# VHH binders against c4kar8, part 282

Target 1, 263 residues: c4kar8
Amino acid sequence: MAELSTPSPASPAPLDGGRGDELEKFTLRGARQILQLLQDLITHRGLITAHTGGGHSFMTAVLKVDEERGRVVLDPSPDPQANRRALAAPRLTCVTQLDGIRIQFPLVGLGEGQDKGRPALFAPLPAEMLRLQRREFYRLQVPLAHELSCLLKAEDLARKPVEVSARVIDIGAGGVAVVVPTGAAEFVIGGTLPACRLALPDGEPIELDLEVRNLNRQTQRNGTEQLRVGLRFAALPRAADTRIQRYIFKTERALNAKARGGL
Short names: E, the ipSAE of ESMFold2; O, the ipSAE of OpenDDE; V2, 0.75 times the mean of E and O plus 0.25 times the DockQ between their complexes.

## First folded at step 16 (VHH)

Design kc13 (framework vhh_vobarilizumab_d1)
Fold by ESMFold2-Fast, scan of step 16:
Structure kc13 (fold): chain B 263 residues (1-263), chain A 125 residues (1-125)
Amino acid sequence: as target 1 above (263 residues)
Amino acid sequence: EVQLVESGGGLVQPGGSLRLSCAASGFTFSDYAMAWYRQAPGKGRELVATITSGGSTSYADSVKGRFTISRDNAKNTLYLQMNSLRPEDTAVYYCARVEVWYRDSSGSTYEFDYWGQGTLVTVSS
């Protein structure tokens, strides 16, 4: 039985687009559709989290799609170690988001080299792409200006209780993704963090239990490494759920108005 | 305006040597991988040697151990030292700029966007 996880776009556990009837209806296999979607990623300069396996990923972007030669060109990481991991991996799982729609695709046969004198990564065009247009999978990318944080109650390497203020990078109906400073705490997939506090604008922090769903050491565009943690809301009172949904709706509306108001 | 100008071709006896030069202009030479290609009469183009911006080199099996590719980034010049020349080395030799190159598990791919006019090398008695 296939179980789906809803990881964040920035540090997700990949969804298996090649298995199960549940994801088939969201899988694009038409060459035209794949090319158009990759071109949309270029046009919007969409950031891609490329998973290399073993809990490692790096931030990249599609630089070019070469339809005639059947390949994509990706921005390499400024961290040589991340590029070495990518080249050694049997496949990359690429995850991104456009207008709240989760997009995931595999790349196999990665090469390294140059395009017009600039370092680049090369891969054959993917044979399929997952385009997951479902509201339960929607994740709001949290604006940096909101300074949204979650106070996590976790354990350090010595199993002593610690409180870690983590920056919330995305939020959805089912959970949040956060950035944790390296070495600040230890996390176990499936573990529960009790009585954490989510600080939304306009109100008291929301106290909630969070389940660790995924962990990823992500190399950023500037070459620094950070731990990204996907957290599921274990249970929410209706009032807390209403506040989270209100924040998401209000922020989406404001971002859409800002994008359209540039006259 | 990208320009590649070859020189140093000529007639040479079997076993002789020639040095080819390629003067590059109109782009940042040091950023680009460069190559030497040849085309013998009635045949397609054959990649002879490549050199990356970092100085890594590769050679066709037919010339390995006899030819040496090198570059002088201060002079924007590419070189091909050709030793122990054979009649089958007779060809027009082209300097080329590598637009795209990459290496994967299957080997190396090179694609070119600019070529010089070529210089004729004839190996004969």
Scores: ipSAE 0.706, ipTM 0.864, lowest interface PAE 0.6, mean pLDDT 86
Fold by OpenDDE, second read of step 17:
Structure kc13 (fold): chain B 263 residues (1-263), chain A 125 residues (1-125)
Amino acid sequence: as target 1 above (263 residues)
Amino acid sequence: EVQLVESGGGLVQPGGSLRLSCAASGFTFSDYAMAWYRQAPGKGRELVATITSGGSTSYADSVKGRFTISRDNAKNTLYLQMNSLRPEDTAVYYCARVEVWYRDSSGSTYEFDYWGQGTLVTVSS
């Protein structure tokens, strides 16, 4: 009778220090962003696993965010021992998921109490929240209503410079997919399109270099042929990356809210 | 509607005793922590005593050993037994419902959402 040693759930490996820079891209430190994300957790009744250390955890939820007082209110465990551990812990590591995205945040300085006659745990607002969106692979399907466009600096078949206004159909941290009329320009996989302009709704176009990564001919429902061009951001300034990420985040949130029956 | 009505105040000589009562209505009294605070003439509000829903009590240092906060959940009533009264205890005493309280390593915090009209306690010879 071989005792099937149930593999002890591997303690989430401490995020190794070398991945620090990559994690920073996913770390929210802005007060408004943190508050919004916490509010989203409330709205969606997101269950949170709170880790107290030593392999112990309990299920909780954010009940309330008090911006004025800078505190978060959590649902206590029905297990008094878990609550005691939580209060004794120097730090809670809270892990949850919202819209398929893993969220992790620390809480420090827990207290016990009541809110409107209900037992609750209290903590200061987290200083940071990690939103682990695999940015590298995530592609936001751009809503048609947003009318994102990219001005492509390309060449025609005669190698004459041409400017093509392309509709952006998807966007990610690494690039965009656009659609252009067939024959509007010649695209070469691996070729660079310099000084292109990506138009976002939040301000002036972003000037960037784009590398052609893929080409796909598509026939529309109306029989019109279009070329889908996958473009990588060849050199993206940090400020531009931030704007793109903000747009993606905002749009994703809005789409998810709509999908949930939100106005 | 939430109501808190204090009673039992009056004139008492130094060293005397009084028992204040606060009749609570309009909410589930047993679920809430309650508090007494007082305001002396020309002074700010001072927290006197608190009692949690579970019956845990705390007192201001100025009243420790002399005052006792208690509650009767069946009667929806909060009490403050005041013994060994001093002239400095002269104040309007208010009953308050604690909306939020929490305790952490830094101490205890209390927030009140409802309070009574108060009852005057005068300690004088």
Scores: ipSAE 0.794, ipTM 0.911, lowest interface PAE 0.5, mean pLDDT 89

Design kc14 (framework vhh_vobarilizumab_d1)
Fold by OpenDDE, second read of step 17:
Structure kc14 (fold): chain B 263 residues (1-263), chain A 125 residues (1-125)
Amino acid sequence: as target 1 above (263 residues)
Amino acid sequence: EVQLVESGGGLVQPGGSLRLSCAASGFTFSDYAMAWYRQAPGKGRELVATITSGGSTSYADSVKGRFTISRDNAKNTLYLQMNSLRPEDTAVYYCARVEVWYKDSSGSTYEFDYWGQGTLVTVSS
């Protein structure tokens, strides 16, 4: 009777240093963003796995965020030994999930104490939080109320330059899908549309180059035909990427809050 | 409503002893850490002693070996036994509820949310 050694759950491989640039895209360092994400964890009662090293972990939750004092309050383990390990660890690696997105953040400088008569663990606010959304694949369906648009610089059938204002129907880190009237312009898959303008609600339009990736003719419920154009961001400045990500994050949060009956 | 009422203050000669009491009400006394602090005339507030819900105590260096903080959870009462009193111990003594305390590698932090009206201790010949 060969005892099938249940493979010990592989310790999450240390995020290999070579993926540093990719991880940077998922790293939140803004104080406001960090605070908001921590608050979201509180609101959703997100269970957190806190790794203390050596293959040890315990379940915790964020109980409170104190912005004024720059600290986070965690629920201690019911296991005193786990708490001792946590306090002895130079770094606590917290892992959780919110809305299907993996979140990871370090805590350093843990202390023990009480908050309003309840035992708690205390730490300084994390300097960074990883929100591991597969950005390349995630597409936010843009609410109609946001009226996102993209000014496309294209050509007509006669190769005459035309500007087409297109409604953005979805957006991701890699591009946008837009709808245009049939015949508004000629689009070629693999073609580049230079110096287009993406309008976000938070400020001035973003100028960017777009590559046509797909074309789909769609018939609306009213019988009107439109062309759905999938566009890739050909070259996206870092500042523009940040704005797009911020928009996506904010919008997703709002949609989720609404779906939960909070609005 | 949370209430803390100090008693036991008075005039005492140097080398004398006093026992202060703080009657607590309006909250689960046993769950909270408690503290004594004092304020001498013209000086700021000074933390004197703390006691956790578990009974762990800490003292200011100025009172170590002379003062003892204790609690009776059944009576909802905090005590400060003060021995070998000195003129420099003259102050208004306050009982305080610790809202938050934590200890890390840098030390202990205490935050208070409620305090009493205080009791005057005068040490004079």
Scores: ipSAE 0.788, ipTM 0.908, lowest interface PAE 0.5, mean pLDDT 89
Fold by ESMFold2-Fast, scan of step 16:
Order: sequence, then C-alpha cells, then structure tokens
Structure kc14 (fold): chain B 263 residues (1-263), chain A 125 residues (1-125)
Amino acid sequence: as target 1 above (263 residues)
Amino acid sequence: EVQLVESGGGLVQPGGSLRLSCAASGFTFSDYAMAWYRQAPGKGRELVATITSGGSTSYADSVKGRFTISRDNAKNTLYLQMNSLRPEDTAVYYCARVEVWYKDSSGSTYEFDYWGQGTLVTVSS
C-alpha cells in the first residue's frame, strides 16, 4: 500500500511536519496542560488511532496517567502483530478527538507489560500535544445507531468495477472516513471514485464524487483488521453541503444533550 | 484482604537446599506477576527472582543457575527452590506481588504493592 504523505481533514492520519511552524500556536507543552488533556481523554473514553508507520495503525485508549512516575498507560491491541509493530516503531503518532477538537501527540519509548494483572502498553508522558480548535478539522464520530453508509464505486483486485457499501465512521465539512474489509476493493491515493452515494438518515442518498486522500490498515480492538479510507468531497453541490452540515449540527447537539443528562 | 504468607526458611549447611513457599490469598493469583526479594543483615533489599502470569522468569546474577522460581496457580502458591546455598544467601526472604511491570528498550521495570512478613534463611559459615 501507498505511503501516507499528506492527510485530509476526513482522515485520522497524522498532520505532516511541513506545517510545523503553522501548528506551533496549537501545540501544548505545559506539563499540567498535557496531564489534564490526557485525563480528559480517559474521562470521555476517547478512542485513539495509534499510527506505527508504514500505513499501519491500531485502536487504543488511555487507561491511566501516572503524573508522579511520568508515564501513560494504553490499552494494547488483541492482535499480537499490531503490538509488535508498535513496540518496534521509533514513535507512535496518536490521533483522537475530544468534543470535535482534533488531538495529536507522539509517544516514544513504548514498553509492554501489565498493570494490576492486566496487559498494558506503557510510555513516558509526551513532551507536547497538538490541539486543533478549528471548524475545518472538526469530525463528527458517527453513531452506530445511525447506520450511516456510503456506496463506493471502485475496482476489485481483478480491476473489475465493484460497488462497496462502506460504513461511515466520521464525517466533516471536507469529507468522510469509511471502513471496508481488507481486500474488498482497490484504492489509489489521489484517485477519484465517481458517483458515490452517501446515505444520511434524512432524505435521499447524496450523489457525489470522492477523492481518496489516505489509506490506513487498522487493527480494531477486537483484533480484526480493516482498511480505513479517508475520502475528500470533490465537486460537492451546495444543497448536499447544507444537508451534511445539518446532519452534523443536529447529531452534535443530540450527543451534547445526552452527555449533559438529556437536558 | 491481600495476604502473602511465606514458609520454608530455616538453618542449612553450605551447599544445602531449601524450598520456600508463599501462600497468596485475597486476589486472583493467576493474573499477577510475583517476585522473591531478600534483605541480608546490613545490606539493602535485593530482587532475587520474578515470574510473570505467563510463566516467564528472571533472576539476579547472584542466584542464576542455583535458584528456581515457580508457581502453582491451582494452589495460589509461589515457590523458590534454592540449591547450592552459600553463606552470602543468608537473609530474610519476602514474596511480593507485582503491581506493575513492563519491558522496553532500556530494560525491565517492576513495582510492588504487597509484601509478605518474610522468612529467615540462615546458611552456616
């Protein structure tokens, strides 16, 4: 698979180092700010995509932050291969979201062991965390109950046209991220998927062209491997943009009301 | 309540053998890594041996080839078989529960949350 270079807003993929000077204003380096943000991820049970390089990632979560010992404890993958890749990597790039805010941080010096009899991954606290509080980077995590899908027009391994119904896992102003089983279709970064159909809970499916921006082979918390595809909206009609924004806003408000006890 | 109770210590001649036992209760023994550590008169504490829940073992250089750590999860018991005992092995031996352990590129880390009362091993000069 193609190497990940420049992530789109639709991707959980890391932001590249070429924009380091632009990102400095969003970088947290205070020890207390870093600890508080990691604690917030624990409180909100935030799922983290940990990138190990070479287009590989796995799903994890922060289990514990130990300020006194200066370390973070992460949930290991049930897939031993994903854990081996993580331990062999010179660094993990962790990407997540909290209340629509994109959060990214590095972990270096990963270890494997146990905490109170349970398997765990250990790393020193990161020296910095990126917190991007911008509307263009907002990604709504799509509730499973909404059964949001996108019918993709792609090619299989034999270069035959196939239609794949992909589950939409997140959505924003610039695109969607979908998951497909590995091998269900071939994707080329920069390639266009014409006349795809995005099914929202309200109204007719939206027809639109999608550009493949990134590909990530991810190991789920249950040990299964899926291909996560980041897709940019190409030539998005204004009416479709309005419907997508309404869905995002309505769902965000409903999730916020639920988090506050349904008020 | 978590309890660790050591037994099997005593007086032995140089070159002799002893087997220490540690009866664990109040937690799921099979889930935890366990350790033996010792403290000789006038010396600091020394980690002697560790065993993970999966059965992987490690030993201090001073005891490698002479001591064997083992466990019986059905009996919630930790063992230390001590062979070819030397006067330098004279110490109070403690079993300990490993709260946290991990290994990384710099080595292994072990942190303990519970210790037994200890059992005295005396090797005649």
Scores: ipSAE 0.700, ipTM 0.869, lowest interface PAE 0.6, mean pLDDT 86

Design kc15 (framework vhh_vobarilizumab_d1; at its last look DockQ between E and O 0.67; V2 from the best seeds 0.69)
Fold by ESMFold2-Fast, scan of step 16:
Structure kc15 (fold): chain B 263 residues (1-263), chain A 125 residues (1-125)
Amino acid sequence: as target 1 above (263 residues)
Amino acid sequence: EVQLVESGGGLVQPGGSLRLSCAASGFTFSDYAMAWYRQAPGKGRELVATITSGGSTSYADSVKGRFTISRDNAKNTLYLQMNSLRPEDTAVYYCARVEVWYVDSSGSTYEFDYWGQGTLVTVSS
């Protein structure tokens, strides 16, 4: 698999439509499967990144699935402008993760209103949902307590070199997703950031060349805006790959032990 | 328990006016959209007017320009001001609580979970 631009499960960017044929085997179309998966997102309080197009998204969640009326109810953004973008969009692309598995689905015909006196967004049930059960799409959600950062070597709007410390929000074998303050640097999809430094808790920062794969201006549930950048590792050295895999494995093991009451 | 109690109905001559009131209790009135329905003899129920918690209003074509829906959240009361009344406005008028509403590109949807007992409006000479 030599796909340079395929986003990870925890990436804010949706998967490209040109890859539809390759993803067909991961597409759920059964009504029962779709309903069960949406209910699982409610049960696990799964946060959803809803992409409205034009590089914009907001954080939401499924509040309710109404089988009888064939619709889902979503948590609106506290930012009215994010909601207006969503309502104006011909299609909302929802991306989330459940137990390390990427889930993506479209919503068409979004409405705005209220459910039992509470603001809500409404949409018909999706006719299909993508559920990626492949190891290559696995991304670890980085615990906030780990304070993982990546020092990005980028350019500002005047093309002057700038260094930006970005928080790593997810990590996988192929790359990382980071949060960058809006306006801190200029990023171009397909652009290369040389000699960036990924700080892991187990030693010296890893020097890596990173390729920008996706950009998303995301409105958080508290109404603040941040830029999320998906970055692909360009030709990882073996030592770096080993350290990243070790970090992922140890963190997964610790999270699994905590879930079983071990930590 | 949710209670909706209508009042203000009566006999009025064509061209006259009436104001209906609905006293709401048992829920946070200010959070909910509210509506007025009517049922005329020999007809099904017709949605007359709606008002959202934010104050946005909508009306049936048959009453637009003649009826005004309003609310007083401090008093937990919904109102319907009816002007230029016609014999065809003769009906039992019901206050209703909107459980779900939303607006999309195809229009507005309203779904209701509670109705009052109704108040009779008769427009006749």
Scores: ipSAE 0.710, ipTM 0.868, lowest interface PAE 0.6, mean pLDDT 86
Fold by ESMFold2, look of step 17:
Structure kc15 (fold): chain B 263 residues (1-263), chain A 125 residues (1-125)
Amino acid sequence: as target 1 above (263 residues)
Amino acid sequence: EVQLVESGGGLVQPGGSLRLSCAASGFTFSDYAMAWYRQAPGKGRELVATITSGGSTSYADSVKGRFTISRDNAKNTLYLQMNSLRPEDTAVYYCARVEVWYVDSSGSTYEFDYWGQGTLVTVSS
């Protein structure tokens, strides 16, 4: 059976470094955990996209982990230019998946040589590895027909309270992105919006505190300017989290079924 | 079974020359970097020279210009031509197979998994 669009395998991009606080709880720093995860990648022969910067990447794999020497051995690219870029890069950002779990880790101090007569790349063990289940990084693009909205309790330029009804454009386990007309309220990165209300289709709105994480001015094709506001959920009750995850799951299932002709 | 057998050692006067050979068997010789090490009596091992599978060479400062490492992949043989020998070159010379080598920002790393029984070179009047 067919599925919703599959991202191109040629460019799974690293997760944005600006999410540092959000990603910390998914970061492994224990040597034992790191060694186990690298061994799992070797066992499952996972293909890794290694990003060298400047939009360049190449495909590789972890061939070996040497615990005693504290290093990993990687498959070099057949393209000599890719290997030269990797060796010149201050940091190689490796991205892969294992059983539907996204894995990302940095390698620094890359070297080039041979292992048992075969060309290989060498690096010290990574100091950290990011390990995420799909739900922890996935953002559902909200269907327009659902008309999801979030009532934001914000402030205007005069620091007076204002309420803005913002359209939700995407939603995930950790937050939402909304759009508002430019000038509707003043938003500050790191600022909190207490007692906002997220309207889901299957019940009363959810009251939640939101933190502003990013702001982007968007110009639509008709020239209209909007402000895209990225908002993080602060400390959700379990019941609210459950409702959000159920909405995401049901909506995904419905979209997938519609793509297959409405089965 | 990997085997490395050195030969060509002996007694030589200062200023003389010797050529060491290392016959290799039990592996695909042309795939591997190879090296010569030496160990003077009662002292630690010193890396003398290396040669990659592609023929690139490196030498210890103490032997540059006097020693030449080479290989014949058709005969599975590694060589060390030693000219202008000095008493401080007196040592047991070992042929070694490089298991791992790489170059990074910290320099070169060489790790060996097999070496032969050695051949003694004595430089003395």
Scores: ipSAE 0.617, ipTM 0.853, lowest interface PAE 1.0, mean pLDDT 87
Fold by OpenDDE, look of step 17:
Structure kc15 (fold): chain B 263 residues (1-263), chain A 125 residues (1-125)
Amino acid sequence: as target 1 above (263 residues)
Amino acid sequence: EVQLVESGGGLVQPGGSLRLSCAASGFTFSDYAMAWYRQAPGKGRELVATITSGGSTSYADSVKGRFTISRDNAKNTLYLQMNSLRPEDTAVYYCARVEVWYVDSSGSTYEFDYWGQGTLVTVSS
């Protein structure tokens, strides 16, 4: 009876530094964005694989984020040897997943101690976090002629409510990508934009909540900078979902027909 | 409610000894690191000694070899044995609960969330 050694799920190898330029699009460096993402990890009790090098890793979690002191608190391993390795490592590579999105971030300068009587690991806040968004949903490139827009209810740098009319550049079942002028509003990845309005050609705007999923600065050919904002539908009524799906399907059919020389 | 009550302060001659006690209540004493710090008249707060939940101790250079921090978890009491007292040891001594402590490559960090009212130690001839 050959004991089929179930292959231990290969710890996802740290993403080799693919072409630096592509990873930059997925790298968060903003302090507020980093803090929000770490808070999201806490809220969701996300398990983190912490890699210490040499093929060693342990399971941890973010317990606390201290913005004032600029530190993150981690759950130590129950294995003292793993903790020793973590403390000795010049860099800890943390890998986790939130909502199907792989997140990776480095921690440097680990210390050990206690927080409120509980053993903990301490580190300065990461300088950057990599968020690899899997496009799970096919996104339709919106034809320019359709002039889809989304009214975003956001905040400015002063945290004052602002409404920004954004052009929709792509749409899928899970969300939209929009372009906004640089400086029109402050967007935070993981932040929710409530009561936004998506304008479709077929009727009244759809009111919906949007979650900021990605931010990309783009420089246009004319030298103008624009912000591309990837937005997830956070709460989409069934009727709205149906309308969106209908629009996508109709548009795809039209585009395909045109491509085939039929129109 | 967390309470820390210091006792054992008083007047002592140079070279004398004194033992301070801190009675702790309102929390699981055994889980927390504890510390003694002091404030001399006209001077800032000075950390004197720390003890972890595991019993590891640290001391300020000014008191090293003369002072001993200890704890009795069964009695929820922190102690500071002070030997070979000097006039410069004159201060109000405070017991403190360590909310956060950690050690990294840069050194040790201690943050306190509760402290007592203090007990006065006067070292004078």
Scores: ipSAE 0.779, ipTM 0.903, lowest interface PAE 0.5, mean pLDDT 89
ESMFold2 (binder alone), look of step 17: mean pLDDT 79; pTM 0.781

